VHH binders against IgGFc-binding protein (FCGBP). Designs and how they scored, part 5

Target 1, 184 residues: IgGFc-binding protein (FCGBP), of Homo sapiens (Human) (q9y6r7r2070to2253)
Amino acid sequence: AECQAWGDPHYVTLDGHRFNFQGTCEYLLSAPCHGPPLGAENFTVTVANEHRGSQAVSYTRSVTLQIYNHSLTLSARWPRKLQVDGVFVTLPFQLDSLLHAHLSGADVVVTTTSGLSLAFDGDSFVRLRVPAAYAGSLCGLCGNYNQDPADDLKAVGGKPAGWQVGGAQGCGECVSKPCPSPCT

## First folded at step 22 (VHH)

Design v1 (from u3 with N35M)
Fold by ESMFold2, look of step 23:
Structure v1 (fold): chain B 184 residues (1-184), chain A 118 residues (1-118)
Amino acid sequence: as target 1 above (184 residues)
Amino acid sequence: EVQLLESGGGEVQPGGSLRLSCAASGFKFDWYAIMWYRQAPGKQREWVSTITSEGRTYYAESVKGRFTISRDNAKNTLYLQMSSLRAEDTAVYYCARDLREYYDTKYWGQGTLVTVKP
């Protein structure tokens, strides 16, 4: 299944639940919260969001995949580039037989031997495909992957901000104008 | 290539009205919030209004109740309906998608001049 975030931002979960969320911190997009299923690789995908002139909306600034004891980051700060463990690599990139990354138009696409696929267009559009083997084991903004869209935010009481995993102090507050909401 | 082209500026008497347009191309217009900014002679650019991709609107205090921002996603066009114009509204008006200083291409229009006659 595929989870997406795009624009200012809109989300659709692995189960098809759609919601909007304007946070500016770092959030868990998807991970196996109680460990991966037997025989599946552990992973974590996080997003860091930012304002781009208006405090009323945010956008995905970067997305990070942590897998195989490596960290792979895609960012709007450097479109069409990839950092592995904090170091820029040339594309196409191959990590042994475990994963590869390549350019597809504006997208940097990372695919793994475990069946994950992560793409980011260097602007706002992130796509995460997760294999069916992970069904029922996931948490984060992408939902729990149980084919029921109605319960995808239940673990955080319907409030996507509950998936915050990082960000600078004050990242969820108004720090510049205009700030109509959510700073009230 | 992202393009933003403003139009509809002109001269108007105090208390008058104008409608500005911003034609957008080169990106998914209905995904993004779009903003109006203005720059008076000798001053810095200031925020005027924002409309989100879903149509929520926000206004600077100085224009609230007098200006209305809107968008037509079928035409990839942003509008600013201005009424009860005052001398202090004289400025070049710009539409903008974002203000990121680290992005290689800035997303500002060329501007359209609004002059409110004394």
Scores: ipSAE 0.618, ipTM 0.814, lowest interface PAE 1.5, mean pLDDT 87
Fold by OpenDDE, look of step 23:
Structure v1 (fold): chain B 184 residues (1-184), chain A 118 residues (1-118)
Amino acid sequence: as target 1 above (184 residues)
Amino acid sequence: EVQLLESGGGEVQPGGSLRLSCAASGFKFDWYAIMWYRQAPGKQREWVSTITSEGRTYYAESVKGRFTISRDNAKNTLYLQMSSLRAEDTAVYYCARDLREYYDTKYWGQGTLVTVKP
């Protein structure tokens, strides 16, 4: 299944639930909540969102995949590039037999041999494909992957902000103070 | 390549109306919020209005009730309907989707000039 984020920003979960969320912090996109299934790799995908001239909306600034004791970061601040453990690497990039990263049009695509795939176009479009083995074991903005879109955000009471895992001081949605008023 | 091209400016008397257009290309227009900015002679560029991809609108206090921002996603076009124009509305008007480099003028287009005078 595939989870997507695009624009200012729209989300569709692994189960097909659609929602919009304008937070400007760092959020969990997807991870096994209580450990990965047997035989499956543990991973964490996070997104960091930002304003781009309007307080009323945000966009994905960066997306980070943590896997195999490595951190892979894609960012709108360096389109068509990949950082591994904080260091820019040449594309295509190979991490042993575990994962491969390459350019596909505007996208940098990171794919594991197990079928996990992360793509970012360097602007706003994030795609996360997750193998079926993780069904029912995931959490984050991409949902729990249990084939029920109605409960995808249930773990955070229907509020995507509940998946915040970091961010700069004062980050958040422009819906209440201390957000600048009016939102612009 | 992302392009935004402003048009519709001109000279108008106080109390008059103008409709500005912004033609967008090179990106998924319906995904993005779009903003109007303006720069008056000898002044800094200032925010005028924002419309989100969902159609939510925001306005600077100085233009509230007089200006209306709208968009036609089928035409990839942003609009600014200006009414009850004042001398202080005289400026070059710009549209933008991304102001990460807001303070670097090399990223701005030509804009469209609006002149309000008798």
Scores: ipSAE 0.810, ipTM 0.897, lowest interface PAE 0.6, mean pLDDT 93

Design v4 (from s4 with T105V)
Fold by OpenDDE, fold request of step 24:
Structure v4 (fold): chain B 184 residues (1-184), chain A 118 residues (1-118)
Amino acid sequence: as target 1 above (184 residues)
Amino acid sequence: EVQLLESGGGEVQPGGSLRLSCAASGFRFDWYAINWYRQAPGKQREWVSTITSEGKTYYAESVKGRFTISRDNAKNTLYLQMSSLRAEDTAVYYCARDLREYYDVKYWGQGTLVTVKP
């Protein structure tokens, strides 16, 4: 299944639930929050959102995949580039036999042998494909992957902001707390 | 390549009306919020209005009730209908998707001049 984020920002979960969310913090996109299924690799994908011209909306600034004790970061601040553990690497990039990263048009695509795939176009479009083995074991903005889109945000009471995992001081949603104009 | 091109500026009398347009290309226009900004002579750039990808609109206090922002996604075009124009509305008007620059890429156009004078 595939989870997507695009624009200011629109999300579609692994189960097909659609929602908009204009937070400006760092959020969990997907992870097996209670541990990966037996035989499956652990991973964490996070996104960092930011304003780009209006306080009313946000956009994905960066997406980070943590896997195999490494951190892989894609960012709108460096389109068509990849940082591994904070260092830019040459594409295509191979991490042993476990992970491969390459350019595909505007996208940097990271794929694992296990079937996980992360793509970012360097602007706003994030795609995360997750193997079926993780069904029912995931959490984050991409949902729980249990084939029921109605409960994808249930763990956070229907409020995507509940998946915040970091962010600068004062980050958040304009609708949820005081923020600079034009929100207030 | 992202491109935004403003048009529709000109001279108008106080109390008059003017409609600006912004033609967008090189990106998924319907995915993004688009903003109007303006810069008067000798003054700093100021935010005027925003319309989100969902069509929600926001306005600076100075233009509320007088300006209307709208968009036509089928035409990749942003509009700013200005009414009850005042001398202080005189400025170069810019449409912008993003105010940041990446590798010398600008997400706004050259602007269009609006002059309000008797």
Scores: ipSAE 0.848, ipTM 0.913, lowest interface PAE 0.6, mean pLDDT 94
Fold by ESMFold2, look of step 22:
Structure v4 (fold): chain B 184 residues (1-184), chain A 118 residues (1-118)
Amino acid sequence: as target 1 above (184 residues)
Amino acid sequence: EVQLLESGGGEVQPGGSLRLSCAASGFRFDWYAINWYRQAPGKQREWVSTITSEGKTYYAESVKGRFTISRDNAKNTLYLQMSSLRAEDTAVYYCARDLREYYDVKYWGQGTLVTVKP
């Protein structure tokens, strides 16, 4: 299944639920929040969003995959590049037999042996593919992966901002309109 | 190659109307909010209006009720209908997708001048 974020932003979950959300904090996109299924690798994918002039919308600035005790970051700040544990690496990149990262057009694509695939176009378009083995185990903006799109935001009461995991001071205060200085 | 090309500026009397257009290319126009900004001589650039990818509109208080932003995604074109123009609306008007400082590609145009005569 594939979860996507694109544009200003639009989201589609692993279960096909569509929603829009203009928060500017750091959010959980997907993780096995109560532990991975037996034999599956633990992971965390987060996004950091930003305004880009207008305060009415936001865009995905960066996406970070934490897996295999490493942190891999793709960002609009440096398109077509990858940081591993905070250090730029040369593409294509191979981490032993665990994962591979390469360029595909504008995308940096990270593929793991566990079957996860993460792509970011250096602008706003994130794609996360998650193997079926994780079904029912996930939480975050990408939903719970239970084949029911109607309950994907239930854990946060229908409020995507409930998946906030970080961000600049005051980032969660501005959600719909040009706002006072704390949320810009 | 990203381009945003503004047109429709000109000279008008107070209370007059103008329609600005912005032709966009080089990116997926229908994915993004598009904005109008303006800059009067010697002043800082000012946000005017935003239309989201889904057509939701937002306006600066100074233009609310007088300006209407719209878009035609089939033609990759943004519009600003300006009515009840005032001398204070005199500025260069810019069409912009975003104003990122950390990215080499410019998502804004060269602007079109609107002059409202005294």
Scores: ipSAE 0.723, ipTM 0.863, lowest interface PAE 1.1, mean pLDDT 88
Fold by ESMFold2, fold request of step 24:
Structure v4 (fold): chain B 184 residues (1-184), chain A 118 residues (1-118)
Amino acid sequence: as target 1 above (184 residues)
Amino acid sequence: EVQLLESGGGEVQPGGSLRLSCAASGFRFDWYAINWYRQAPGKQREWVSTITSEGKTYYAESVKGRFTISRDNAKNTLYLQMSSLRAEDTAVYYCARDLREYYDVKYWGQGTLVTVKP
């Protein structure tokens, strides 16, 4: 299944639930909640969001995949490039037999032996594909992957901000009054 | 190629009305909030209004109640209806998707001049 984030931002979960959320912190997009299913690789995907002029909305600035004890980051600050463990690498990139990254138009696309696929267009459009082996085991903005879109935000009481995992001090709050809020 | 093309500027009497338009192309217009900014001579660029992709609207306090932002996603067009215009509204008005400085693609137009006569 495929989870998407795009625009100012819109989200579609692995279960097809659609919602909007304008936080500016770092958020969990997807990870196994209590470790991966037997035989599946553990991973964590996070996004960091930013304002781009207007305080009313935010956009995905960067996406980080942690897998195989490595961190791979895609960012709007350096489109069509990839950092692995904080260091720029040449595309196409191969990490042994574990993963491959390449350019496809504006996208940097990362694919892994575990069956994950992550793409970011260097602007706002994130696509995360997760294999069926992870069904029922996932947490984050992408939902729990149980084929029921209605419960994808249940773990955080319907509030996407509950998936915050980081961000600069003061992220997610309005700094100029009157300021729109994700809660309004 | 990204383009934002403003039109509808001109001279107007105090208390008058004017409607600005912005034709957008080269990106998915319906995915993004779109904004109006303005810059008066000798002043910093000022945020005026935002309309989100879902149609929610926001206004700077100085224009609230006088300006109305709207969009037509079928035409990839943004509008600003300005009413009760004042001398301090004189500025070049810019249509913008965003103001990111850290890469070379620009998501703002060249502007349209609005002059409110003394």
Scores: ipSAE 0.681, ipTM 0.852, lowest interface PAE 1.3, mean pLDDT 88
Fold by OpenDDE, look of step 22:
Structure v4 (fold): chain B 184 residues (1-184), chain A 118 residues (1-118)
Amino acid sequence: as target 1 above (184 residues)
Amino acid sequence: EVQLLESGGGEVQPGGSLRLSCAASGFRFDWYAINWYRQAPGKQREWVSTITSEGKTYYAESVKGRFTISRDNAKNTLYLQMSSLRAEDTAVYYCARDLREYYDVKYWGQGTLVTVKP
């Protein structure tokens, strides 16, 4: 299944639930909630959102995949580039036999041999494909992947902001109008 | 390549009305919020209005009740209907998808001049 984020920003979960969320912090996009399924890799995908000249909306600034004890970061600040552990690498990039990263049009695409795939166009479009093996084991903005879109955000009471895992000082605060949701 | 082109500027009398347009290309227009900014002579650029991809609108306090932002996704066009214009509304008006000053990327047009004078 595939989870997507695009624009200012729209989300569609792995189960097909659609929602909009104008958070400006760092949020969990997807990870096993209680450990990975047997034989599956542990991973964490986070997104960092930001304003882009307007306080009214946010956009994905960067997306980070943590896997195999490495951190892979894609960012709108460096389109068509990949950082591994904070260092820019040449594309295509190969991490042993486990992970491959390459350019596809505007996208940097990171794929594992097990079928996990993360793509970012360097602007706003994030795609995360997750193997079926993770069914029912995931959490984050992409949902729990249990084939029920109605409960995808249940773990955070229906409030995507509940998946905040970090962010710059002052993120999520509304200090001046206009304010993005859920700011007053 | 992202491109934005403003039009509709001109001279108007105080209390008059003017409608600005912004033609967009090079990106999925319907995905993005679009903004109006303005810069008066000798002053810094200021935010005027925003319309989200979902059609939610925001306005600077100075233009609330007088300006209306709208969009036509089928035409990839942003609009700013200005009414009850004041001398202090005189400025170059810019259409902007977003501003990324921190890495020297700007997705905004060349601007269109609005002059409000008797």
Scores: ipSAE 0.818, ipTM 0.897, lowest interface PAE 0.6, mean pLDDT 93
Fold by ESMFold2, fold request of step 24:
Structure v4 (fold): chain B 184 residues (1-184), chain A 118 residues (1-118)
Amino acid sequence: as target 1 above (184 residues)
Amino acid sequence: EVQLLESGGGEVQPGGSLRLSCAASGFRFDWYAINWYRQAPGKQREWVSTITSEGKTYYAESVKGRFTISRDNAKNTLYLQMSSLRAEDTAVYYCARDLREYYDVKYWGQGTLVTVKP
């Protein structure tokens, strides 16, 4: 299944639930809640969002995949590039037999032997594909992956901001008016 | 290639009306909030209004009740209907998707001048 974030921003979860959320902090996009299923690799995907002029909306600035004790980051600040553990690498990139990263048009695409696929277009469009082995085990903005879109935000009381995992001081506050509804 | 082309500026008497347009191309217009900004000579750029991809609208306090932002996603066009214009509304008005400085692609136009006579 595929989770997406795009535009100002729109989200669709692994279960097909659609919502909008204008937070400006760092948020959990997807990770196993209590460790991965037996035989599956643990991972964490986070996004960092930003305003781009107007305080009314935000955009995905970067996305980070943590897997295999490495951190892979894609960012709008350096489109078509990849950092591994904070260091730029040449694309295409191969990490042993574990993962591969390459350019596809504007996207940097990271694929893993565990079946994950992460793409970011260097602007706002994130795509995360997660294999069926993780069904029922996931948390984050991408939902719990149980084929029921209605419960995907239940763990945070229907409030996507509950998936905040980081961000600069004062993220999520409205610096100037008007503020979008999620600031309340 | 990304383009945002503003039009509809000109001179107008106080209390008058003017409609600005912005023709956009080179990106998926219906994915993004689009904005109007303005800059008077010697002043910092000022946010005027935002319309989200869903059509939700936001206005600076100085223009609420006088300006109306709208969009036509089929024509990739943003509008600003201005009424009850005042001398302090004199500025170059810019259409913008975003104002990122760290990005090579510019998502803002060259602007259209609005002059409100004293």
Scores: ipSAE 0.662, ipTM 0.840, lowest interface PAE 1.4, mean pLDDT 88
Fold by OpenDDE, look of step 23:
Structure v4 (fold): chain B 184 residues (1-184), chain A 118 residues (1-118)
Amino acid sequence: as target 1 above (184 residues)
Amino acid sequence: EVQLLESGGGEVQPGGSLRLSCAASGFRFDWYAINWYRQAPGKQREWVSTITSEGKTYYAESVKGRFTISRDNAKNTLYLQMSSLRAEDTAVYYCARDLREYYDVKYWGQGTLVTVKP
């Protein structure tokens, strides 16, 4: 199944639940909540969102995949590039037999041999594909992957902000008017 | 390539009205919030208004009740209806998808001049 985020920003979970969320912090996109299934790799995908010209809206600034004791980061601040453990690497990139990263149009695509795939276009479009083995074991903005879109955000009481895992001081969502004035 | 092109500027008397347009191309217009900015002579550029991809609108205090931002996603066009224009509204008006100061990416047009004078 595939989870997507795009624009300012819209989300569709692994189970097909659609929602919008204008948070500006760092949020859990997807991870096994209570450990990975047997035989499956543990992983964590987080997104960091930011304002772009308006305090009322946000966009995905960066997406980070934690896997195999490595950190892979894609960012709108460096489109078409990949950082591994904080260091830029040449694309295509191969991490032994575990994962491969390459350019596909505007996207940097990171794919594991187990079928996990993360893509980011360097602007706002994030795609996360997760193998079926993780069904029912995941949490985050992408939902729990149990084939029920109605309960995808249940763990956070229906409030995506509940998946905050970091962010700069003062980060958050403008939920009531007036919102702070945008910076120019 | 992201492109934005403003139009509709001109001279108008105080109390008059004017409608600006911004034609967008090179990206999924319906995904993004679009903004109006303006820069008066000798002044810094200032935010005027924002409309989100879902149609939520925001305004600077100086233009609230007088300006209306709207969009037509089918035409990839942003609008700014200005009414009760004042001399202090004189400026070059810019539409912008976003401003990314940190990594020096700015998507905005060349601007259109609005002059409010008797």
Scores: ipSAE 0.795, ipTM 0.891, lowest interface PAE 0.6, mean pLDDT 93

Design v4 (from s4 with T105V)
Fold by OpenDDE, fold request of step 24:
Structure v4 (fold): chain B 184 residues (1-184), chain A 118 residues (1-118)
Amino acid sequence: as target 1 above (184 residues)
Amino acid sequence: EVQLLESGGGEVQPGGSLRLSCAASGFRFDWYAINWYRQAPGKQREWVSTITSEGKTYYAESVKGRFTISRDNAKNTLYLQMSSLRAEDTAVYYCARDLREYYDVKYWGQGTLVTVKP
């Protein structure tokens, strides 16, 4: 299954639930909530969002995959590049026999042998593909992956902001006052 | 290559109306919120209006009730309908997807001049 985020920003969970969320902090995109299934790798994917031209909306600034005791970061601040443990690496990149990263058009694509794949176009489009082995074991903005889109945000009471895991002081609020109000 | 091109500026009398356009290319226009900014001579750039990808609209207090932002995704075009124009609306108006600078990439255009005077 695949989870997607794009634009200002629209989300589609692994189960197909669609929602919009304009947070400006760091949020859990996907991870095993209570540990990975037997035989599956543990992982964490987080996104950091930011304003770009308006206080009314946000965009994905960066996406980070933590796996195999490494941190892999893709960012709109350095399109078509990859940082591993805070250091830029040459693409294509190989981490032993477990993980490969390469360029595909505008995308940097990180893929594990087990089938986990993360792609970012360096602008706003994030794609996370997760193997079926994780069914029912995940949480985050991408949902719980239990084949029921209706309960994907249930763990946070239907409020995606509940998946905040970090962010700068004052994130989640307008940086510049006054905050714009939508007109009906 | 991202491109934004503003047009429709000109001279108008106080109380008059003007419609600005912004032609966008080089990205998925329908994915992004687009903004209008303006800068008067000797003044700082100020936010004017925003329309999200879903069509939600936001306005600066100074233009509420007078300006209307809209978009046509099929034409990749942003609009700003201005009415009841005032002298203080005189400025160069910019269409912007993003205000960040990344090397030499600009996510806004050259602007279009609006002059409100008798």
Scores: ipSAE 0.845, ipTM 0.912, lowest interface PAE 0.6, mean pLDDT 94
Fold by ESMFold2, fold request of step 24:
Structure v4 (fold): chain B 184 residues (1-184), chain A 118 residues (1-118)
Amino acid sequence: as target 1 above (184 residues)
Amino acid sequence: EVQLLESGGGEVQPGGSLRLSCAASGFRFDWYAINWYRQAPGKQREWVSTITSEGKTYYAESVKGRFTISRDNAKNTLYLQMSSLRAEDTAVYYCARDLREYYDVKYWGQGTLVTVKP
């Protein structure tokens, strides 16, 4: 299944639930809630979002995959590049037999031996594919992966901001209802 | 090649109206909020209005009730209907997807001048 974030931003979860969310903090996109299923790799995918002029919307600035005790970051601030543990690497990149990263058009694509795939186009478009082995075990903006789109935000009361895991001082939406005024 | 091309600027009497247009290309227009900004001589660039990809609209206090932003996603075109124009609205008006510059890519246009006569 594939979870996506794009534009200002739109999200579609691993279960097909569509929503929009304009927070500017760091958010959990996907991770096993209580550790991975037996025999599956643990991972964490987070996004950091930003305003790009207007305070009414946000965009994905970067996405970070934590897996195999490494941190892989893709960012709009350096398109077509990859940082591994904070250091730029040459693409294509190979981490032993565990994962491979390469360019595909505008995307940097990271794939793992277990079938996890993360792509970011250096602008706003994130795609995360997660193997079926993780079904029913996931948390985050990408939902719980139970094939029911209606409950994907239930763990946070329908509020995507509940998946915040970090961010700079003063991050977040200025207002969510009614139409927001710009923060000052 | 990302392009945003503004048009519709000109001179107008106080209290008059103008409609600005912005033709966009080189990106998926219907994915993004699109904005109007303006810059008067000697002043900082000022956010004017935003319309989201879903059509929600937001306005700076200085233009609420006088300006209307709209979009036509089928034509990749952004509009600003300006009414009840005042001398302080004199500025170069820019349409923009965002304010970033990367690798010789600008997400805003060259601007169109609006002059409100004294």
Scores: ipSAE 0.650, ipTM 0.833, lowest interface PAE 1.4, mean pLDDT 87

